# Designs tried in a protein design chat: VH-VL binders against Putative lipoprotein MlpA (mlpA). Part 9

Target 1, 215 residues: Putative lipoprotein MlpA (mlpA), of Myxococcus xanthus (p38371)
Amino acid sequence: CNFEQPETNCFVQESPSWAVKYDVVDSPKDANGDECTTTAPLVELMGVYKYVNPETGAAQLALRPATLASRAIADTTTTSADQTSLGSLDTEPKDHGFCHANDFAPAFVNVAASDTAAANTIRYEFTNVRVYSAAVAPGTQFTGELKYTSNGCTSSYVMRAVWPPAPCDTASTEPAENCGVGSGLNPEFAVVCQPTSATGTTGYCVPAGDIPSFK

## First folded at step 1 (VH-VL)

Design r6 (framework fv_romlusevimab)
Fold by ESMFold2-Fast, scan of step 1:
Structure r6 (fold): chain C 215 residues (1-215), chain A 121 residues (1-121), chain B 108 residues (1-108)
Amino acid sequence: as target 1 above (215 residues)
Amino acid sequence: QVQLVQSGSELKKPGASVKVSCKASGYTFTDYAMNWVRQAPGQGLEWMGWINTNTGKPTYAQGFTGRFVFSLDTSVSTASLQISSLKAEDTAVYYCARVYDYVWGSYFDYWGQGTTVTVSS
Amino acid sequence: SYVLTQPPSVSVAPGKTARITCGGNNIGRKSVHWYQQKPGQAPVLVIYYDSDRPSGIPERFSGSNSGNTATLTISGVEAGDEADYYCQVWDSSSDHYVFGGGTKLTVL
């Protein structure tokens, strides 16, 4: 299905999945300021949606991390709305093709205690989100900042995201399987394969540089 | 209307201590990290570290541990830098500068006017 | 530790275009911010996130960042643009903010 949006508005590609990479800014600290070890994922899928108030034309951007969605099955106290971060979104792109999104509400889940683990709240707080919405590549890359809290550890990150989500394997020599020709990504995008774990090779294609990430 | 106002210039002898303050206004103090940046005479900008205004936890750049202490008084929206056992090499202009919301890719959007600290015998 | 390299000085005639470079290993994968400092004054942010301009900064100021070099470009240079210019990045591997050594822009 082809998308249709007015050229002058802030277009965002809506999808249950974008690939998002997190690069650490501040290492995890607990409430006393001491070092701890729980971090955000290296990469994850994220739902990205745009809502427009039909009466006012005001726009909102919604971000729903896959980590929160997957851990919600152990949570009876939060809703899908609590697991989704809503912020405002510019109506028109600014200079250089960026639409800014601001004032995000936190997204979180309250994971219940189990026989082997204490109760845990996982919390995402997004700021400085900018969607690249220039005519050459409308609404398929964004950047922003994340404050992540889990197991009492708070850490911060820059996030860089791209649509479509393309699975990849750093061990593959086939370009289509390692973010190259045939991967499904715009061939002009500068992307790199980001494994989901520090020791593995499989993951998702993510922006290789700052947004907009082009060759 | 964001403002960072620093304390006045100090002239100190080697071995003394100095405390430079930075009073913030026009925004929620705890939403932004406060950073300290030094500039020795005729030299460039040198980042010293930052303090998390929400938690009170300081982080020091390499070379600024021990004699340098960052602190807060959240009730008056003030961050402070204390330098103990002053040396001639500490002669510099000291700036406070806020960083947008504690995160990477951060920039210093507002700066204090600077406090000149001169250490001479 | 990460190092940013700037030329110590750049000279330009009034009305011409000045280009100030900031070199760093794979700096195109980092976000670069630029500050203007006039003698006796605090630095002022003129470009953030490679190419964005704060309110109040003239459109003559622009930025780019790719590969190993970020560039601050000032078109139609005026005498009032004479200042020291600093680039700055965050280095996540060391958890440090890093400034370039600064470039003195001389207009004529």
Scores: ipSAE 0.000, ipTM 0.429, lowest interface PAE 15.6, mean pLDDT 85

Design r9 (framework fv_romlusevimab)
Fold by ESMFold2-Fast, scan of step 1:
Structure r9 (fold): chain C 215 residues (1-215), chain A 124 residues (1-124), chain B 108 residues (1-108)
Amino acid sequence: as target 1 above (215 residues)
Amino acid sequence: QVQLVQSGSELKKPGASVKVSCKASGYTFTSYAMNWVRQAPGQGLEWMGWINTNTGNPTYAQGFTGRFVFSLDTSVSTASLQISSLKAEDTAVYYCARGKYYYDSSGYFPFDYWGQGTTVTVSS
Amino acid sequence: SYVLTQPPSVSVAPGKTARITCGGNNIGSKSVHWYQQKPGQAPVLVIYYDSDRPSGIPERFSGSNSGNTATLTISGVEAGDEADYYCQVWDSSSDHYVFGGGTKLTVL
C-alpha cells in the first residue's frame, strides 16, 4: 500500500498579516532584576515572508511585528532591515512536519523622546521558530520564543501564530465573529479569540493550543 | 543564567533506596520538562524518562518503571529521582536535563542544559 | 524500538575534518541533536535540530541530516575536540528519546 508523502519543501504562507499570540514565560524585569510593567502585546499582527537564494537554495524567514512597523513611522534612526527580524529556514520539513528557523537578527525601533515621554527602544529577539509545513496545514501555523524589551523591561514569551488573521469579538454569539464557522479559518484549526486588551473583547483568532493546533 | 544543580554522590548497599535531587534556577521551572539520563560506568547515555513539571505527570522509558520514581517540588524548583531496592546494576551517573518546552509542539526540544551528574554506587 | 547506529570510534589528524555518522531508518524526517561529553563531565549540546549551533559552540561544528544518515562534521579538528559524541532523536512511535551508542573521537 502506497502512502502519499507530505510536500518536501518548507511552505510558508507569505502575508503582511498573521495573528500572533504571546504567552508569558518570564515576567518583566528591569536591569536590576526588579519587577516592571511593560509587556509584549497580548496579540498582534505580523508580516511573515520567505526568501530563497536561487543559486544555493538556502531559505530565510522574515518576521516584521506590527508594533515595530507602526512605531517605525516616528523613528528616523533605524532602517526597515533593523525593524525586520531575518533568520534562516530549513528547505524541507523535519520531525512532525516542522521547518525550523534560527539565527534571527534582532528587530527594533528607536522611539525619540517627546515633550511627554522619554526615548525608548523596542526590541524583539526571536528564537526557536518552527513553522508547521505538512499537507493538512502547509505553512499556516508557527511557534517560537520571544525576548521582548521596552521601557527598560525585559520579558520572555512563547508565541503561536496562525494565518489568515481573523478579527473576532469574545462578546459575539455569531460563530463567524468568534473564531467559528465562517471566520475564514480552517474549521479543523483549534482557535480562540484573543482580545488586544485585558479589558476589551475585540481581537484576533489565535491558536488555542500547541502548534499544530487542531480540534 | 540557567543552572541545574544535583545532589552529591551516594554509596549504598543492595536493597537500600536513594533519592537524587536536581534544583533548577534561571528560568520558569514549570515551562520545561525535566529528563533523567543514566550512564553506567564506561557505557553510553540512556534516557530514563521525564516528568511534566506543570502537571507532575511522569513518563518512564521501558525498563525504568516500578523501582524508579520521578517527583517534583515546584515551590523550590526541584525535581527528584528515587530508586528503591537498589541493585548492583543501578551503579551509574544519573543526570537531569532540561528538555521539552510545553508551549512548543515542534518536534522535541534538545537537552540544552544538564545537571553535573550524581554518582550512585551500589556495593556490598 | 528505534535504534541509532554510530561508529564506536573515529580518529583524525589535527587540522583535518572529522565526520561522525548517526544511522537510523528515515532519520532525515527526524530532528537530530548532538552532544559532546568529555571524561568526568556532563554532556554539552553542540548541534541541535540537525544543523543549528548553540551560542559558544565554534563554527567548526556543523551538522546535516538526510535520508538514513545524520552527520556531525568538525573541521580543523583540535586536540580539545577529543570526546565522546552522541546523537539523539525523539521517536514518535515509542514516545521517547533515543540516544546513539556514542563515538569516541581521537585526535592523532
Scores: ipSAE 0.000, ipTM 0.445, lowest interface PAE 18.6, mean pLDDT 85

Design t1 (framework fv_bebtelovimab)
Fold by ESMFold2-Fast, scan of step 1:
Structure t1 (fold): chain C 215 residues (1-215), chain A 123 residues (1-123), chain B 109 residues (1-109)
Amino acid sequence: as target 1 above (215 residues)
Amino acid sequence: QITLKESGPTLVKPTQTLTLTCTFSGFSLSTSGVGVGWLRQPPGKALEWLALIYWDDDKRYSPSLKSRLTISKDTSKNQVVLKMTNIDPVDTATYYCAHRYYDSSGYYPFDYWGQGTLVTVSS
Amino acid sequence: QSALTQPASVSGSPGQSITISCTATSSDVGGYNYVSWYQQHPGKAPKLMIFEVSNRPSGISNRFSGSKSGNTASLTISGLQAEDEADYYCSSYTSSTYVFGGGTKLTVL
């Protein structure tokens, strides 16, 4: 018996960095329903933290997107707390080894106007977050949904995340540099290199399939 | 078990506003990831998507019909309402409401449909 | 004009395999574009057969399979049965809108 058993505890690997991939569901639209171009990143790093009340056992999950942390340099009005989305977390795994996390508060930054850009709020709204906490891969993969708003454009995504974050290059023939042997990832994980841009080759190893993503 | 049913007038006159109601059971439109859409099919023609409303009251409309459409929800009554203004004989069609959902396992577009209601536009 | 082009009809005999194509008339359907297929019998509401290009909803026979290459998605029905005779519609979710193909009538005889 240990805390990593699927039905005894919701373990989450705490780290300032997990690699998160976003797959678009609803393309960006403005408040009038017209097309616009601002989207969530293809992949980014995300801080993932778990808090437990020692008296009650109640658990919370905190998600801090690197995009918000990076843009905080231009923001004097939000705090680290505003840039972190905090939700509830199951204390024990439910169906098929998943711990559900719900009721996330939005995470956001307010970017002040500059000579080249208007003022902008970047907002992350997470829903239906589920951490895979079964014994075979305790707390190292999660999935959920994101509603992303920036420059008045709102779009939605399915997100899939893995720990540890492993940099990669789709142009590399070396397995360690392209999510293979030696990359630092669990060799049983089905992962693929996701570039940070459509035109580049460098990015992060992300789940190749639905969570849990195994070979 | 998810079920949906359309209701509203079966005969409307040109230039009037058509109001259709979708009543559903087996799910809540306050559940994250859930949406209800409206689609139509003129006799012998292809399906056409009209509008979609999400659990968080976000709304999407067909670009060609956007100026004529309003979608709203009443979560306490398990209803979604579609209004289409300035109706024309070309709007004669069977109108459907349908459930959609997405979660971590994927996106399920219009996986459960109402039976449809035929609306004829004629004076 | 439909954004997605399907053949008007296709036919096959029981036990055969047929494929219905769905070609985008605009941008590439590759990447994360969501392609679904619906079956509609006369007088009935459409039934979802395939979603996200190749996934089947619970209860749908594995005789139905989906794929895509470039801007063309395909629905393949193997081991044709009389009950498969219906209209088939492809749909893509792109640019925050749903677009449907013109429909393909499948005749089994």
Scores: ipSAE 0.013, ipTM 0.551, lowest interface PAE 8.0, mean pLDDT 85

Design t10 (framework fv_bebtelovimab)
Fold by ESMFold2-Fast, scan of step 1:
Structure t10 (fold): chain C 215 residues (1-215), chain A 121 residues (1-121), chain B 109 residues (1-109)
Amino acid sequence: as target 1 above (215 residues)
Amino acid sequence: QITLKESGPTLVKPTQTLTLTCTFSGFSLSTSGVGVGWLRQPPGKALEWLALIYWNDDKRYSPSLKSRLTISKDTSKNQVVLKMTNIDPVDTATYYCARYSGRYYGYFDYWGQGTLVTVSS
Amino acid sequence: QSALTQPASVSGSPGQSITISCTATSSDVGGYDYVSWYQQHPGKAPKLMIFEVSNRPSGISNRFSGSKSGNTASLTISGLQAEDEADYYCSSYTSSSWVFGGGTKLTVL
């Protein structure tokens, strides 16, 4: 491309990894409205990327869940584009320093049957994504909503995300290993260690409160 | 049958904190997907959403009022409480609590009768 | 901040059909599939008439129907009756908030 790419005022920290926490809003239901058990992860890593049209300055935000990326090797029917959710992105901040991203295409994989599991489609549908874009935390926290479908179970969540992704352990007394000083996170961020499993202690530092999450 | 009832002061002075309680019956706030929200309507004006609390204690606030609002629940008493700080005459309105059916873009399916709160010096 | 725009008033005669529009003024509405409509008689609490664009709660007459095209949701009332005279509000989720339209006063002439 021989055109200079225009910049937008909605800065987003691009990274193959952000730490994202999902808090359930609507518990899993199947197509008949009956309860079922498959849920989104408690926490996962997510690729976050920004694209800008060099001619118009129009911006797009791309979200690529690590769960979809990791299951892609068992999927011969979807492309990396299908496994990435692409939406629009404001060129200027609105509502209290937020840049809104909307009209996301679903991201999904079709996981082939194996010796241990039946074939399954995992689908992410993002809405109301808002990236906090203020000088004190430029494009390093966002919030939004997720509709997650897997094993025929659909559930919904509030998602809250932070960059950089910092591994943590709730059993550690060392601040650097439990989202404190030396963890790599902005010390003004209010963060807490979220384990990847209900019974484990290891996970990632995630926002402790609503975005923007500050002390 | 599902019922909700608002209670609290009907007259408050500017700068005070308004505390409203929603008492409900016929459903549990421990039920997955259920929430309770607060809304208001100034005399002769449109409805405005204020706050929402979900069964899992997750909370949502109107962005323009977030700094003034606190919502909490007491599941054992079947109550949801809204606190609004630094009350002003412009906050004069009928305040409603309503049950929210759980979806990200859910709806308010049962409403309390409303309580008129007048703010004057 | 995104808003939902409704006409201030609509009118019709008994037996006619009327339509009330609700337009999201924000280009950032994203997947505008969750619209609800509420009816409010003077001095009473709002009553849910339509949810998720086109679904009716039990007990709501099939004379009330909802639809959506692009960023505009519509409430249609067929076979208009005197008891339909009320204020009607649309609601949806936009700009990180649940928002309500300004309300439409339906007058049955």
Scores: ipSAE 0.000, ipTM 0.427, lowest interface PAE 15.7, mean pLDDT 84

Design t11 (framework fv_bebtelovimab)
Fold by ESMFold2-Fast, scan of step 1:
Structure t11 (fold): chain C 215 residues (1-215), chain A 125 residues (1-125), chain B 109 residues (1-109)
Amino acid sequence: as target 1 above (215 residues)
Amino acid sequence: QITLKESGPTLVKPTQTLTLTCTFSGFSLSTSGVGVGWLRQPPGKALEWLALIYWDDDKRYSPSLKSRLTISKDTSKNQVVLKMTNIDPVDTATYYCAHRKYYDSSGYTYYFDYWGQGTLVTVSS
Amino acid sequence: QSALTQPASVSGSPGQSITISCTATSSDVGGYNYVSWYQQHPGKAPKLMIFEVSNRPSGISNRFSGSKSGNTASLTISGLQAEDEADYYCSSYTSSTYVFGGGTKLTVL
């Protein structure tokens, strides 16, 4: 038989870690419209989970940014539910193999004041999330938009994500350490190493182009 | 399919306000995910972005020119208007309006895919 | 203003391949995901040739290709033809603004 089975369900690779890259759309502004400096990470890990209501069959997508999870230990006012953004999810892929997820609740933490820093709320608002769920890459890449608020600065990003999370180093000549052969990613994916800081070389392999990102 | 056309004065005097109108067809600014921008090109120089307006009336301006620019839309007439105050000879340029799809199935887009023919505005006394 | 650096001119003969570079003045690698290339013939409006680094709009010849390495984006034109003679501009969108390169004049001769 030479026929491929069509995707009939919105499959999402559930994992505590996907690698997510944020590309700035709107630079940080405070409530008065003035420039400020706090931005989203260049790249981070993100928990991705799918829930299905057993009685109705309705599906939900949950996104948990590692930045919120890591700061939760200093937060006494929010729960793990507040630190996870939950939205609806299509039950079947739409045109072009995408499963749309919408109506996300904000994810946030309230970081308590310390001797060296004022109290701070870090807030993630996701919109227009789309998981690619075609036979060639079932639920292992997604894209969407992020509105990020921290230290009173609000900025907007497009996000592109891939599973599995593969650590990388832009200074390495070894393909396995720079998103090439042996990195653990599907070799047909177009990926690039994104450092976690502007001055460093270590980070995670992230999609190099639009989702779906293929060579 | 998508067409845009700039109109306005071809000659303005220093200190006046320049008003340019972009009239378009093939899309509607009542459709979510659509925007129209203004760009200019002084003779022999590079392109410069000026302003952008989205379907939801959200507006973006070039930081260096923000105090001089206002962009507005009339969805029923398929028009976007740009006003630039305190015009100067350095503002002599061909002005373009262009279509932007704010996002598609792959996320936000940041390119201008269809452009008007441009209108040359000369600023002289 | 142009925050992106392009060579002022490039030349080639028919059938050759040429490459035009576009280099950021900053080290922001993320900004290069929004690189576009426009072709402009004298007296005419710019035409989109490449968007988001390497994507071609419908109707654009596959002789035109885009890529990036580090903080430099490149437009490559293979099989040069006389009608390719034009000005080429790169553009990027970062920090809520569009920036354009200074433009490169391609001469085919």
Scores: ipSAE 0.000, ipTM 0.452, lowest interface PAE 14.9, mean pLDDT 83

Design t12 (framework fv_bebtelovimab)
Fold by ESMFold2-Fast, scan of step 1:
Structure t12 (fold): chain C 215 residues (1-215), chain A 120 residues (1-120), chain B 109 residues (1-109)
Amino acid sequence: as target 1 above (215 residues)
Amino acid sequence: QITLKESGPTLVKPTQTLTLTCTFSGFSLSTYGVGVGWLRQPPGKALEWLALIYWNDDKRYSPSLKSRLTISKDTSKNQVVLKMTNIDPVDTATYYCAHSRDYGSYFDYWGQGTLVTVSS
Amino acid sequence: QSALTQPASVSGSPGQSITISCTATSSDVGGYNYVSWYQQHPGKAPKLMIFEVSNRPSGISNRFSGSKSGNTASLTISGLQAEDEADYYCSSYTSYSTVFGGGTKLTVL
């Protein structure tokens, strides 16, 4: 990549798509505390936007999971706003180059019943979101926590995200198609291809380690 | 700090259109995630949700009443208006407007309510 | 009819605990974390007591608690006081609309 560095306040790369990986912390449990099977996706695309209130100077971060947008076709009761989680965002980086985002509203869809499935609400709750905004990689990686509820199953995750979203294939020997040279990602980022399914090979390049994820 | 107040006619005739106005203070209906809803309660009966309008002008309506309801907002006046067409004596109820957070999932502040009687 | 079923009435004595149930006909409660409880005194507007199953708004006594198990949400009031006498409504935000239960009259004697 050949990005000019923006000034180091809490810059966030706005995009309809970032690649986000979820690593389980607490396995799915239903309301009775029993194990159940519905989990967050292994990887998905996420819209990431920054809003600044011109009157107060207060900054906000908006996160819109693609899973909610795609399920919305079966839902006539939620809006694009319901599918977007809005939280506060620091105006300047804190310790170690991180801008903290807090106080996120839940994002959700109400999926209507079909011939094969009962009605379902899919809910995302984000906490402890931190955007890496140091000069070396301003606003192109973030981490946080997700509490995910679907089919009555609640589970918790660490999320790690990177921009730009780069599609990949773990079966490809071509570096540009497997998160290497020519993929569009900063070559200094430590990234790995995460398939969208446990049995498939196609997915997105995601951070390989803790944010900031560098080689 | 958040307050809402309903206003409109207290007596209406069958087949007319009922127009109710909610005037509020202590919040902006431009704030992300905020909405204002309308609910009603016939004398001695349960609460019924009617409609909701969000900060971005997105609207929701009760499925059973959707064809009769129109909700609109005027952010500069701090007002939300509900119109119900083809009014009937069964629409006699106390009508409430209420503030909603977290995309309409609950109502945390309510107006005092206004009783609307439908009679010929 | 309401998709959420509440008992018409419940009673208790001062200092005791009571529980009011709210049962969905399907996954409306068990599958969703959007259950709210409202208290209504005669002639007054409803007041939010519990949201998202178990959360209390600022200013609501911890004598009021919410929970759910399977298709049934519950509001529990401990240390009953005379002022708790009111109608209680459960509500769920589901796939098509906000729905309310039929209401439960709590009598304190």
Scores: ipSAE 0.005, ipTM 0.427, lowest interface PAE 15.1, mean pLDDT 83

Design t13 (framework fv_bebtelovimab)
Fold by ESMFold2-Fast, scan of step 1:
Structure t13 (fold): chain C 215 residues (1-215), chain A 122 residues (1-122), chain B 109 residues (1-109)
Amino acid sequence: as target 1 above (215 residues)
Amino acid sequence: QITLKESGPTLVKPTQTLTLTCTFSGFSLSTSGVGVGWLRQPPGKALEWLALIYWDDDKRYSPSLKSRLTISKDTSKNQVVLKMTNIDPVDTATYYCAHIGYRSSYEYFDYWGQGTLVTVSS
Amino acid sequence: QSALTQPASVSGSPGQSITISCTATSSDVGRYNYVSWYQQHPGKAPKLMIFEVSNRPSGISNRFSGSKSGNTASLTISGLQAEDEADYYCSSYTSSTYVFGGGTKLTVL
């Protein structure tokens, strides 16, 4: 098997946008353990950045959910730093091509009350983040876990992400518009169009299977 | 250096409200990702989580005790307060407050106060 | 109801290795890295020994290690020393609450 591929440094494709899907593990519960309805998005864009300390060589991974960035207009108390989750990142791949990222600080926004809604904090907590950095697909897919809290509802997810973000439409018969040839994605990636809403058809191409997601 | 210390009455009567204060130093509850929790341990029994509060005023309560518990913070005084209503002899325990660490964004209690024994007697 | 089951006691001799198990009724232990371990000496507050299954806080001896297999997490203490004699508690976050095991008394003979 090819899991013995030569190690590469932990390369991450930096971009203001990756496409990320969330698959529920624990359904939303409030602080009392009762069911509630607020969930993470089905799919969203996410900023992904890598920082390296030039003196020590230590690396960090930064994740900035588009949901937090878009809600920032209603928030006067948090900054771009608070809306970005910063964790450590391996300098060399482990576990057959994966670079592990750990110790993420929560990312959050404090949404002010409006005429129709009470004040709300939206919080993202990332754990077990692993970037696939093997030679066949360096730094363009990652997986991890998300604990999402909004409106007092906490839920958990497996997240799977791919670069580049490719818009898609499940109703389109054009391969380039439905995650096929011409979409801009590596043709060997196993991807599927994930609509942004349960009733809509437009969304983003996301990994179809576990990372690394290949045909 | 993170330190926490519990304070409050050491002897309370059944049906009263127990108020405990956690005073801390070495961190601020205005710092993102930081929280403080309350736990208890009856004599000879296991640890039990009661409540926690985060920097953003998000509050979590043990489901079995939620109707009896109120947690609040005073960031300017470096204090977290826990109130438990309708106290009963079974609530006799050592009560701890603890700092919540965020190494991977999953919560754990990394620094603990010394604990305060609360005895409930008629 | 304890969602986490630990043996009531375990014993070993100085220099030996012992393992304390923590078995969950929920699949959360096998699926996530939610497990932490605490050491408690008589009359003292608990001390964090392991978090997220296998990570050690700064200052904790590498004689302490954590692992998991399926729904069972394990704390292993190698090169047992007299000062390791204490109660050990596992903990996990599941379904919006923190749960603790019943505790294991380690005796070093």
Scores: ipSAE 0.000, ipTM 0.447, lowest interface PAE 15.2, mean pLDDT 83

Design t14 (framework fv_bebtelovimab)
Fold by ESMFold2-Fast, scan of step 1:
Structure t14 (fold): chain C 215 residues (1-215), chain A 122 residues (1-122), chain B 109 residues (1-109)
Amino acid sequence: as target 1 above (215 residues)
Amino acid sequence: QITLKESGPTLVKPTQTLTLTCTFSGFSLSTSGVGVGWLRQPPGKALEWLALIYWDDYKRYSPSLKSRLTISKDTSKNQVVLKMTNIDPVDTATYYCAHRVYGDYKGAFDIWGQGTLVTVSS
Amino acid sequence: QSALTQPASVSGSPGQSITISCTATSSDVGGYNYVSWYQQHPGKAPKLMIFEVSNRPSGISNRFSGSKSGNTASLTISGLQAEDEADYYCSSYTSSYLVFGGGTKLTVL
């Protein structure tokens, strides 16, 4: 018999959108070990959700990349569940305010073959996910690792994420439009505008340094 | 048509390593999305999933048995091999290998081998 | 113990309809409750009957149907026949990735 009530001190800001930046660790390679060009996005939005089993007290963290959600239109075989990566989550923070999340199921879409392209599975595998859950930034920043596979190219990344998602433009001189005062982000967060493309200026505010990222 | 067949020892002693081979036909483990899993059923008890491997060498293991299990494939031989270390009498079961397509049937295995009974006894 | 609970046995007569329940005892985590059903005759391998709650594989009789209400999934067999006598297992994704229910023995009287 278990007489204690389930509790968790690992707060996570649930939202259909967080801003996530990926920094390459291992460049894309195909099955032959040769370099290829398909990579994870420079930045994207991600759904972040927490579930707690009321009977057992076990906690789970769910991550849903917007890239998978948007490409699901071309996929009739996967559902929102396949496009969402579910892992376990600590019930209380470890040393230094981090809640560890482990054993993520892969998130993926099966993009159907067309007249011009072969069938392709886009797969996200998350590991070593850590949510910063302390009073100064309660469940609004996390870090982890991503193994990304698409078009036979596999690459790995460190990911850093922040809530709320704030759109930005590196060409703007207005602070509110370039991750400064009035952008919606905590003024103490160290953030920088990350364009969605190498040649563009529009993107999202993302952590500038290691999590927790503060000025 | 897809067929799978399990092979390996039918009698194993405690503490030994159990090695089971799944030999298949009618599909290739080079085909995108295809996988093969291992499951077991102790006499008179429920089915239990053990491990699976996909075309791209992606592997998954049952959390409670992960430290004891290794799954591998030999695509050229149409074989998937499961190794389970430090076997115990409670591991006595019929072991099955089964076909799956990634994203298809949502966690279900559509075609199964006939199973092979493994008895763990001194 | 299993995260999915099934009755140990059910029985019916030829021509009747019977229903086998599968209840998630741990949690409903939304899209991760993919329910499939397997039929197993004595000494034989399991056969997939239903996947994704209500879908039938090619070749499976429309006498077999699946549904879900709340935390309980159900397999319904209409027009019960002698060859339906078997063990039935439900399966779904859970925190342990893939789990099976304890199984239900169907007896056709």
Scores: ipSAE 0.005, ipTM 0.445, lowest interface PAE 15.2, mean pLDDT 82

